# VHH binders against Phototropic-responsive NPH3 family protein NPY3 (NPY3), part 32

Target 1, 272 residues: Phototropic-responsive NPH3 family protein NPY3 (NPY3), of Arabidopsis thaliana (Mouse-ear cress) (q9fn09r205to476)
Amino acid sequence: DWWVEDLAELSIDLFKRVVSTIRRKGGVLPEVIGEALEVYAAKRIPGFMIQNDDNDDEEDVMEQRSLLETLVSMLPSEKQSVSCGFLIKLLKSSVSFECGEEERKELSRRIGEKLEEANVGDLLIRAPEGGETVYDIDIVETLIDEFVTQTEKRDELDCSDDINDSSKANVAKLIDGYLAEISRIETNLSTTKFITIAEKVSTFPRQSHDGVYRAIDMFLKQHPGITKSEKKSSSKLMDCRKLSPEACAHAVQNERLPLRVVVQILFFEQVR
Below, E stands for the ipSAE of ESMFold2; O stands for the ipSAE of OpenDDE; V2 stands for 0.75 times the mean of E and O plus 0.25 times the DockQ between their complexes.

## First folded at step 20 (VHH; framework vhh_8k46_1)

Design l3 (from i1 with Q108Y; at its last look DockQ between E and O 0.65; V2 from the best seeds 0.74)
Fold by ESMFold2, look of step 20:
Structure l3 (fold): chain B 272 residues (1-272), chain A 120 residues (1-120)
Amino acid sequence: as target 1 above (272 residues)
Amino acid sequence: AVQLQASGGGFVQPGGSLRLSCAASGFDFDNYDMGWFRQAPGKEREFVSSISSSGWSTYYADSVKGRFTISRDNSKNTVYLQMNSLRAEDTATYYCAAQFGYEPSEYYYWGQGTQVTVSS
């Protein structure tokens, strides 16, 4: 669709007017409108994809902030219109350009509504220069908080919805995988952040705790300097009774685990 | 009932390309790191490439870096090895393997190999 690329050449005011007219007339799927927004953002927002940008120009920052706020205001409400990954990039840019809290909250709300659609790779975003970590972990924590808040509201309205439990199960799997991967690649991941993130989804349904175990094991492997107390706290994140036989077989030979945990696993395997 | 079925091998001229596939069943694929290994006649089995369970982290032996690309599709329970710029030295039986843990010695599940032959 050549017109999507042509629209990216327009000023933001013209772009907004053209897209608004197209929406009002109908006949264009929300996904195409979302594509137009994504192409426009990629072309007009410096560093929007994975390129960091030094924007010391106060006037340039104000122009980019206004542009970004306009794009956020134009997002179609249909969930399928934009990907979770695009929304996450918009959120990152909104922090860099110091957009208002309304825009940041709306982006977080939209991402929270579809967090189960994210992949681990979507959550692995480089932190701004000068931070302690290579990857931005705080932005991921915010997204999980939004998901949890929204699922708690749905639980109060309807406590027997299988769709809500399926969404929680998918997010639990996503976050277990994220914790395993971020533990592998982020040397400055604190034990407190690891546990805090894991606890946010600890009550979500899981077929097994194998993913939790793998996240704990990678964390222990890549952070050998943590204290004995921290090691115990991390190990409590999993329920040994919910490990698969294969995970148990691995864990009983795992010298990184506290001895008490290994003994508990052996006990449960004996009675299983 | 773990199964790892490697396929896609064959005969190819030097400089050619092949794509290997390894379909997995009998375990939760999303919780396993996957690897490719190879063994030429008279030689020991050697590491070729591996990929983390999420697909984000990839590793390559020096001999294949820049020419081979590992990938995975967790929705299809499949790991791939794209082999480009093939050389005679790449002739071997290629095996896929899976590990629940993270240590090199913990590749416990092995597929049946697929033959790759590179000759002019």
Scores: ipSAE 0.779, ipTM 0.915, lowest interface PAE 0.8, mean pLDDT 87
Fold by OpenDDE, look of step 20:
Structure l3 (fold): chain B 272 residues (1-272), chain A 120 residues (1-120)
Amino acid sequence: as target 1 above (272 residues)
Amino acid sequence: AVQLQASGGGFVQPGGSLRLSCAASGFDFDNYDMGWFRQAPGKEREFVSSISSSGWSTYYADSVKGRFTISRDNSKNTVYLQMNSLRAEDTATYYCAAQFGYEPSEYYYWGQGTQVTVSS
């Protein structure tokens, strides 16, 4: 809508008042309100669309923090009012600007409701400066937890099992991909954290365990010094019976895997 | 059936540009890293570039760094190689491949090659 662009020219206070008035009068779809918020964010939040590391001015950060918190408070309650991508951008910015925990929780909850719509890049959220990792891995754990919570709630409301399974499968794939990627990027990713995240989706339906295998392999590649026990624990995340022939072929030659796992794969291949 | 169809090769002068495309079918494209390799006559196949399944991470051979850019569109099941500032030594048959890992031995589903010839 043409008026959305005009609203983006307003101060945050005036913007809030106008949007509140519009909402009170009725007649405007929540999606349109969401659009207005997104356009406003894109225009008014530096680095919103493209993450730039150059926001070093503290005063500017505080202002941006306040603005972002205000926008989060203005989000319509309807699930379809805003896109997952917009929510993720808000979350990324919320971390960058060190927004309050409540705002981050709200965003995480909302993203959790739509986690199947996210891509791996969406989950690569920059950690605050001074942390052990470049990316915030804990926040991904939170997103998965929110997803699980929301799926459980839907199940209680008699939603079709099929929809939930599909959603879970998509999220499993997403997290498998994320784990592979984060293993490549974060060389200091702990085995415990890797396993903890992987375990959250380990029971989700999958067409194959190729994704989780790839994640495991990538992790092992980046952690040549891990203990045998840790290797074993990591390898337990996958069901060797659910590997594709191609993955099996790769795995049987994989020197990073525990020998027991390799033997298991060979055994299952022979029984097929 | 798994298919990798590479295209975009041709003749170019030194300093010229080409964009290679590889269209994939028959497998879960989104779960595979994609790579480009090249083989010149009388030489062994060598790694050129790779991109992670998500498209977030990219890797390049030292010989092509700063000149080549790999990208992918998962909605189209396609991986691309933008080749700029081409040199005579870039002349080779270029191959697209899918992989689980980074090592050359970890690549699968090799497609047909597309010829790139850089000559004055």
Scores: ipSAE 0.759, ipTM 0.894, lowest interface PAE 0.7, mean pLDDT 91
ESMFold2 (binder alone), look of step 20: mean pLDDT 79; pTM 0.786

Design l4 (from i1 with S53N; at its last look DockQ between E and O 0.87; V2 from the best seeds 0.80)
Fold by OpenDDE, look of step 20:
Structure l4 (fold): chain B 272 residues (1-272), chain A 120 residues (1-120)
Amino acid sequence: as target 1 above (272 residues)
Amino acid sequence: AVQLQASGGGFVQPGGSLRLSCAASGFDFDNYDMGWFRQAPGKEREFVSSISNSGWSTYYADSVKGRFTISRDNSKNTVYLQMNSLRAEDTATYYCAAQFGYEPSEYQYWGQGTQVTVSS
């Protein structure tokens, strides 16, 4: 809508008033309101579309924080009013600008409702400066928790089991991919954190466990000093029976895996 | 059957650009890292670029860094190599490859080469 671009030229206070008035009058779809918010964010929030590390002005950060918090408060309640991608961008910015916990929680809740729509890059959220990791891993844990909570709520409302299973499968794949990627990037990722995140989706339906295997392998590769116990615990995240032939072939030659796991894979291959 | 079909090669002048594409089939593309290699006559095959299965992590040989960009579209099972500011030394047959694991030397699948010739 042409008027959305015009709204983006307004100050945040005026923008808020206009949008509120529009909502009060009715006749505008929540999706259009969402679009207006997205366009406004893209125009008014530095680095919103492209993450840039150059936000060095503290005063500017405070202003951006306030702006972002205002936008979050303006989000329509309807689930389909905004895209998962827009929510993720808001969340990334909220972390960067150190927005309030309530805003981050709200965004996390909303993203959790749509987590199956996210990609691995979406989950790579920069941590605040001074942290132990470049990326905020805890926030991903929160997103998964929100997804689980929302899924449970849907189940209570008699949603089809099939839809939930599909969603879970997609989220499992997503998290498997995320774990592999974050293991590659964050060499200081703790075994405990890796396992904790993986366990959140370990019961989700999967077509195969190839994704989780790759995540495990990447993790082990980056942690050569890991204990036998930790190696065992990490390897338990996958079901050897659910590996593809290609993954099996790779795994049986993988010296990073516990011998018991390799033996199990070989055994299952023989009985197939 | 596994297939990696590379295309987009050709003749270009120094400073020119090419975009290579590699269409993959016959395997679970989403679970594989994809890479580009090249081999010039009389030389060994060398690594050019790779991209993680998620598309987030990318790697480049020093010789092409800043000039080449690797990308992928998992919905199309395709990996791309945008080559800018081409030089004579970029002349080679370029190969697309797929890797399930994470060991640099263990690419499982290799495609047919596409010729890139940079000459004035």
Scores: ipSAE 0.795, ipTM 0.909, lowest interface PAE 0.6, mean pLDDT 92
Fold by ESMFold2, look of step 20:
Structure l4 (fold): chain B 272 residues (1-272), chain A 120 residues (1-120)
Amino acid sequence: as target 1 above (272 residues)
Amino acid sequence: AVQLQASGGGFVQPGGSLRLSCAASGFDFDNYDMGWFRQAPGKEREFVSSISNSGWSTYYADSVKGRFTISRDNSKNTVYLQMNSLRAEDTATYYCAAQFGYEPSEYQYWGQGTQVTVSS
């Protein structure tokens, strides 16, 4: 639509007035309103397309915070109006510009409703300067918790099991991939954080535990100084009986795994 | 049967560009890291680039950094290598490969390769 590009040239006050008028008149799908917001954000918010840790002065931060809070307030309530990726970019910006807690809670809730649509890269959100880790892991915990809450509500209301199980399976795959990637790139990832996140999705359906194994193996590879107790706790996250033959073949030669785990894998291979 | 079918090779002038594709089948592509390797006549096969199963982490040999870009599309079970600013020393057969683990020496599946020739 030609008019969404033209709207991105307006001041935020004019943009808000035009969009509000369009919504009052009706006849424009919520998805088009969402597109207009996304185009506007991409043009007017510094670093929106990629998150970075720019050292902005306070005047710029306050103006960008206000802009961002206005855009969040204008999001259509319809689930299909905005993509999960756009919502996550808004959340990333809200952290960078220190937006209010209300805006962050609402974004997290909406992302949780659509979490199965996310990619691993969407969850790699930079933490504020001065934090213990480069990537914000607590925010990802929050997103998973929101998803779990929404899924539990659907189960109680007797929503379709097919939709719920498919959604859970997709999220399990997403989080297994996230854990592998965050383990690779975040040297300050604690064993407690790794396990806490993995346990949130541990009961979700999976075709195999190969993804869980790969996440554990990457964690052990990139954190060789962890204790024997920590290795044992991490290895308990996978069910050796659910590993594919390919994963078993890799695991039995894997010097990073506790010997007891390797023996268990060899035992299960013998009995099947 | 596992298949890795590389394509997109050809003849190109120095400074030109090519885009290689490698279509994969017969294994759980989403749980594998992918790599590109090359071998010129009379030389050993050498690492070019690799990409994690999520697509986020990428690695490049020093000789190609800044000129080549690896990417993947898990919905199409395909890995790509965009090769820009090509040089005569890039002339080789390019192979795609897949690994379940993370060590560069442990690639399990290999394609038949596609020829890239850079010549003035």
Scores: ipSAE 0.763, ipTM 0.893, lowest interface PAE 0.8, mean pLDDT 88
ESMFold2 (binder alone), look of step 20: mean pLDDT 83; pTM 0.826

Design l5 (from i1 with S54T; at its last look DockQ between E and O 0.90; V2 from the best seeds 0.82)
Fold by ESMFold2, look of step 20:
Structure l5 (fold): chain B 272 residues (1-272), chain A 120 residues (1-120)
Amino acid sequence: as target 1 above (272 residues)
Amino acid sequence: AVQLQASGGGFVQPGGSLRLSCAASGFDFDNYDMGWFRQAPGKEREFVSSISSTGWSTYYADSVKGRFTISRDNSKNTVYLQMNSLRAEDTATYYCAAQFGYEPSEYQYWGQGTQVTVSS
């Protein structure tokens, strides 16, 4: 732990040699190696902890790109060695410094292994300057795809267990919240993009569809110009029968919803 | 069944700080936006601050911007209001509230309030 801070003063070449030697000798947990990488990144990568404008020239970008790619290559393979938050910060930096495809794919794979540990704020990754949106939505799509692929592979090899279903439930809640926040922020978010992301987790277990409803409602509220067809398509993402009594009460009075949806809720409420 | 228990009020000198807490139970806290309101005697209840269900989006009345910070901990079903640089004008009963939707005027659940008194 004390050596972790001292190592952050080293050049990347010397840091790599020291860490490699420590790993070869053994007796140091992968989590400690992960901490060393995190402390090094926090000290040596500008803006690592809080993403903002790059504020650097082209040569600085290339130097930081190389440093970042080296750090990614040094990540221990053990799942527990690094936090999801650290991996996402590395991914945020990889976007800012335009790292190669191999590094971004590896980070996405690692994040997919533990996506249920992420917060919505972790997924709010600044888009490259000049993009249509403030936040990079495509990268989040990729992370979800990786999670889905890995959970499907585990299901094929093993009978599904409670841990795998719990992870899916946590990710569904995470993505419902993410969609609500992105809908609030991004005036240019298309209906197609909203639905595409929501559908990736639509079959995941949820205690209720209140989170899906709230994401849909925020989208409708912040995009009042969408067509009737688009409203209908968005509303199909939720099962009205899975709404809590509180959500039903809100939805019945919600003028943003298609009439068909309100009628369905009223019929369901009759059995309550 | 639904409970919003606000606490942390008290007497403080101008320039001082207090931290309010609001513990929630009886509803799905993770799907509700939370707000803080205040009411001085003889005045209308006024908005102080709100925070989205995820904790990411926060809003503040102009009178408290830069002095108050709202936060939430969904693992503890609790919302907080850190109040710094307190003024006599901040004296009021502070209420936490919860809303399922996004309409600014429609909070469904309200706490009993906690008294904050700022006086020299």
Scores: ipSAE 0.760, ipTM 0.899, lowest interface PAE 0.8, mean pLDDT 88
Fold by OpenDDE, look of step 20:
Structure l5 (fold): chain B 272 residues (1-272), chain A 120 residues (1-120)
Amino acid sequence: as target 1 above (272 residues)
Amino acid sequence: AVQLQASGGGFVQPGGSLRLSCAASGFDFDNYDMGWFRQAPGKEREFVSSISSTGWSTYYADSVKGRFTISRDNSKNTVYLQMNSLRAEDTATYYCAAQFGYEPSEYQYWGQGTQVTVSS
């Protein structure tokens, strides 16, 4: 809508008032309100569309923080009113500008409702400066937790099992990919954290466990000094019976895997 | 059967651009890193660029960094190589490859080459 662009020219206070008035009068779809918010964010929040590390002015950060918090408070309640991508951008910015915990929780909740729509890049959220990791891994855990919570709620409301399974499968794939990437990128990822995240989706339905295997392999590759126990624990995240022939072929030659796992894979291949 | 079909090669003048495509079939594309290699006459095959299975991580040879961009579309099982500011030394047969693992030297599947010739 053409008027959405005009709204983006307003101060945040005036924008809020106008949007509130529009909502009060009715007749405008929540999706249109969402669009207005997105356009406003894109225009008014530095680095919103493209993450830039140029947060040099503290005063500017405070202003941006306030702006983001206001936008979050303006989000329509309807699930389809805003895209997952927009929510992710808000979350990334909220972390960057150190927004309040309540706003981040709300965004996490909303993203959790749509987590199957996210991609791996969406989950690579920069941690605040001064942290041990470049990326905030804990927030991903939170998103998964929210997804699980929302899925359970849907189940209680007689949502079809098929839809939930499909959603879980997609989220499993997403997290598998995320774990592989974060293992590659974040060399300081702890074994405990890796396993904790992986366990969140370990019971989710999958067509194969190839993605999990790849994540495990990448993790092991980047952590040559981990204990045998840790290797064992990490390897338990995958079901060797659910590996593709290609993955099996790779795994049996993988010196990073525990021998027991390799033997198991060989055994299962023979009985196929 | 596994197939990697590369296309987009051709003749171009120095400073020109080409976009290579590689269409994959016969394997689970989403679980493979994809790479581009090139081989000039009388030279060894060399790494050009690679992209992770998720498309997030990308790698480039120093010789092409800043000029080439690798991307992929998993919905189309296709990997792309945008080549800008082409130079005579970029002249080679370009190969698409797929890798399940993470060892740089262990590409499992190789496609047929597509010729890129940069000449005035």
Scores: ipSAE 0.829, ipTM 0.922, lowest interface PAE 0.6, mean pLDDT 92
ESMFold2 (binder alone), look of step 20: mean pLDDT 82; pTM 0.821

Design l6 (from i1 with S50T; at its last look DockQ between E and O 0.86; V2 from the best seeds 0.81)
Fold by ESMFold2, look of step 20:
Formats: structure tokens, C-alpha cells, sequence
Structure l6 (fold): chain B 272 residues (1-272), chain A 120 residues (1-120)
């Protein structure tokens, strides 16, 4: 829609008034309102469109915080009105500009509704302040918990299990990929945190456990000082019977795996 | 059958650009790291770039850093190499490769390659 570019030149107060008037009169789809918000955010929030959120802006944090909180308040409630990627960019900005807890909670709820649409890179969110990790792992846990909670509500309403299972499968693949990537790049990722996240999606359907295996293998590769007990706990996350032939061939020669796991894979291959 | 079909090569003048594509089939692309390698006549195959299965982590040979960009589109099972500011020494056959594990020398699948020639 051509008029959304014109609205992005307005001050936030005028933008809010115009959008509110358009919504009150009706006749405009929520998706168009969402587009207007996205175009506005892209133009007016410093660093909004940058693929890496490690920008150190010198902008007035208070002004940007107020702008962002206003945009969040204007989000249409309809699920289809905004993309998951846009919501995650808003969440990343909310960390950078120190928005209040209520705004972050609302963004997390909205992202949870659409988590299956996210990419791994979307979940790689820089931690606020001087925390122990470079990437915020806790915020990702919150997003997963929100997804699980909303899925459980749909189950209580006896909604279609096919749609719910497809969504769960996509989230499982997303989180397996996230764990592999965060293991590669986050020096201070603990075994406990790795396992906690993996367990949240451990019962979700998967076509194979190859993604889980690759996440475990990357974690072991990047944490060579890990104890035998920790290796055992991490390896319980995968079901070796669900590995593809390619993954099995790799795993049986993988010196990072506990011997018990390698023996189980060899025994499974012999029986089948 | 596993296939890695590289395309997009050609003749280009120094300073020009090319975009290589590598279409994958017959394996679970989303669970593989992808790489580009090149081989000039009479020389050993050399590493150019890799990209993690998610697309987030990228690595480049020093000779191409800042000029080449690797990317992937998992919905299309395709990995790309955008090559800018091309030089005569970039002339080679470029191969894409797929890796299940994480060991640098262990690539399981290789494409047939596409020729890039940089000449005035």
C-alpha cells in the first residue's frame, strides 16, 4: 500500500492519530495496519533493520523507548496482521531501549502465537546489560514456554491436532537448529541450560532426530571439558532409533559421544 | 540420488560480479552445513566459504573476505555465493559441497562445479 510510506514521515503523535482514525472508521484490513507499523518502525527506529542487534546507538534512549512502546500499543490483535519476524525485531529493540516488562510480555505472547514462523537467526538476541552470556537464552525459553502454553490451550478446546502437530514439528526443527547454533557461538552456554531448552520440545514430532544429534554434537565439540555425567545427560535427549542411516554412520565414528550410545547405535543397526 | 547442481558461472571482467547457485536434492539439506571450494588448473582445490545449516554462521578464506558473500535459502534447498570485485586470481571451477558433521575436511557430497573466468 503506497500511503504507508507517506505515514512513515509523520511524527509519532500524528502517526498514532492517523492510524487510530483509520482503525475507528474501519474498511482497512489489519494486515494493512500491520504493514504501516512495520514501515514506520523500519524508518524511525535506529538499527531496526540491521541483521545483527549488537549496534551501540547513541540515540536518546528515552525517546526511542517511548516510540517503541507506542508502536507496540498500536499492534492489531489479529494474528495475521504482523509477521513473526517483525515482532522479533520489536522485541530486540525493546531490549536495546529498555522498554518495560509489560511491553516485552505482550511481544513474547504474540511471538509465541507464531513461533513456528521464526528462523534460528531471529532467536539469536543479544543479552541486556553485562550478563554472563552474549546471547539472551532466557528470552528464548520464555518464547518456547509461551508457545507450549498456547498449544495446551488449543488442545483443551479440542482443536485440530493435525495443525497443532505441524506447528509443533516446525518448532522442534527450529529449536534443534537454535541449539546447534547457540552451542557454536555462545562460550558460556551451560549443560543445564542446553538440556532445559531441549527438553521443552523433546516430545514434539520430528521426521528424524538428526537435528537433535547435530545440536548435541556441536555442544560436545564446543565444550570439550564436559564431564562424563554431563555427556550422558545430553545424549539422553536423542532417540538413536530415530536417527537416519546417514546420522548413524556419522555417530558410530564420533569420538565425542559416550561409548554406551555408540554401542546402542551399533546394536540397533545389527537388529534392523 | 544426491545432487548438487552448481550454476551461475561465466566470463566477467576484473571488478565485475557473479552470483553462483547450488541446488541440492536427495538429502536433508536443512541438516547440512554448506561450503564453496574452487580449483584452478594445476592447483589443489581450496576452501572459499562455508555457511552453517541455519545460515547464521559464515566463514571465508582470507583471499575472498569482504568481496564474497555466502548465503542459503532452506526453502529452496539452495546455497549461493555472491562474488563482487572479481580478480584474475578468482578464475577457477567453483564447487559446492555438503557436510553433515562439523570436521573441516569431511564433506560428504560434492557438486560437479561451475566455471568462473575473470579476464579482460
Amino acid sequence: as target 1 above (272 residues)
Amino acid sequence: AVQLQASGGGFVQPGGSLRLSCAASGFDFDNYDMGWFRQAPGKEREFVSTISSSGWSTYYADSVKGRFTISRDNSKNTVYLQMNSLRAEDTATYYCAAQFGYEPSEYQYWGQGTQVTVSS
Scores: ipSAE 0.787, ipTM 0.911, lowest interface PAE 0.8, mean pLDDT 88
Fold by OpenDDE, look of step 20:
Structure l6 (fold): chain B 272 residues (1-272), chain A 120 residues (1-120)
Amino acid sequence: as target 1 above (272 residues)
Amino acid sequence: AVQLQASGGGFVQPGGSLRLSCAASGFDFDNYDMGWFRQAPGKEREFVSTISSSGWSTYYADSVKGRFTISRDNSKNTVYLQMNSLRAEDTATYYCAAQFGYEPSEYQYWGQGTQVTVSS
């Protein structure tokens, strides 16, 4: 809608008032309100569309924080009113500008409702400066937890099992991919954290465990000094019976895997 | 059957641009890192660029860094190589490859080459 662009020219206070008035009068779809918010964010929040590390002025950060918090408070309640991508961008910015915990929780909840729509890049959220990791891994755990919570709620409301399974499968794939990437990028990722995240989705339905295997392999590659116990624990995240032939072929030659796992894979291949 | 079909090669003048495409089929594309290699006559095959399965992580040979961009579209099972500011030394047959693992030497699938010739 053409008027959405015009709204983006307003101050945040005026924008809020106008949007509130529009909502009160009715007749405008929640999706249109969402669009207006997205356009406003894109225009008014530095680095919203493209993450830039140029947070140089504290005063600017405070202003941006306030702006983001206001936008979050303006989000329509309807699930389909805003895209997952927009929510993710808000979350990333909220972390960057150190927004309040309540706003981040709300965003996490909303993203959790749509987590199957996210991609791996969406989950690579920069941690605040000064942290041990470049990326905030804990927030991903939170998103998964929210997804699980929302899925359970849907189940209670007689949602079809098929839909939930499909959603879980997609989220499993997403998290597998995320774990592989974060293992590659974040060399300080602890074994405990890796396993904790992986376990969140370990029971989710999957077509194969190839994604999990890849994540495990990448993790092991980046952690050559981990203990045998840790290797064992990490390897337990995958079901060797659910590996594709290609993955099996790779795994049996993988010196990073525990020998027991390799033997198991070989055994299962023979009985196929 | 696994297929990697590269296209987009051709003749270009120095400073010109080409975009290579590699269409993949016959395997789970989303679980594979994709890479580009090149081989000039009388030389060994060399690494050009690779992209992770998710598309997030990219790597480039020093010789092409800043000039080439690798990307992928998993919905199309395709990997791309945008080549800008081409030089005579970029002349080679370019190969697309797929890797399940993460070791540079472990590319499982190789496509047919596409010729890139940079000449005035």
Scores: ipSAE 0.813, ipTM 0.914, lowest interface PAE 0.6, mean pLDDT 91
ESMFold2 (binder alone), look of step 20: mean pLDDT 82; pTM 0.816

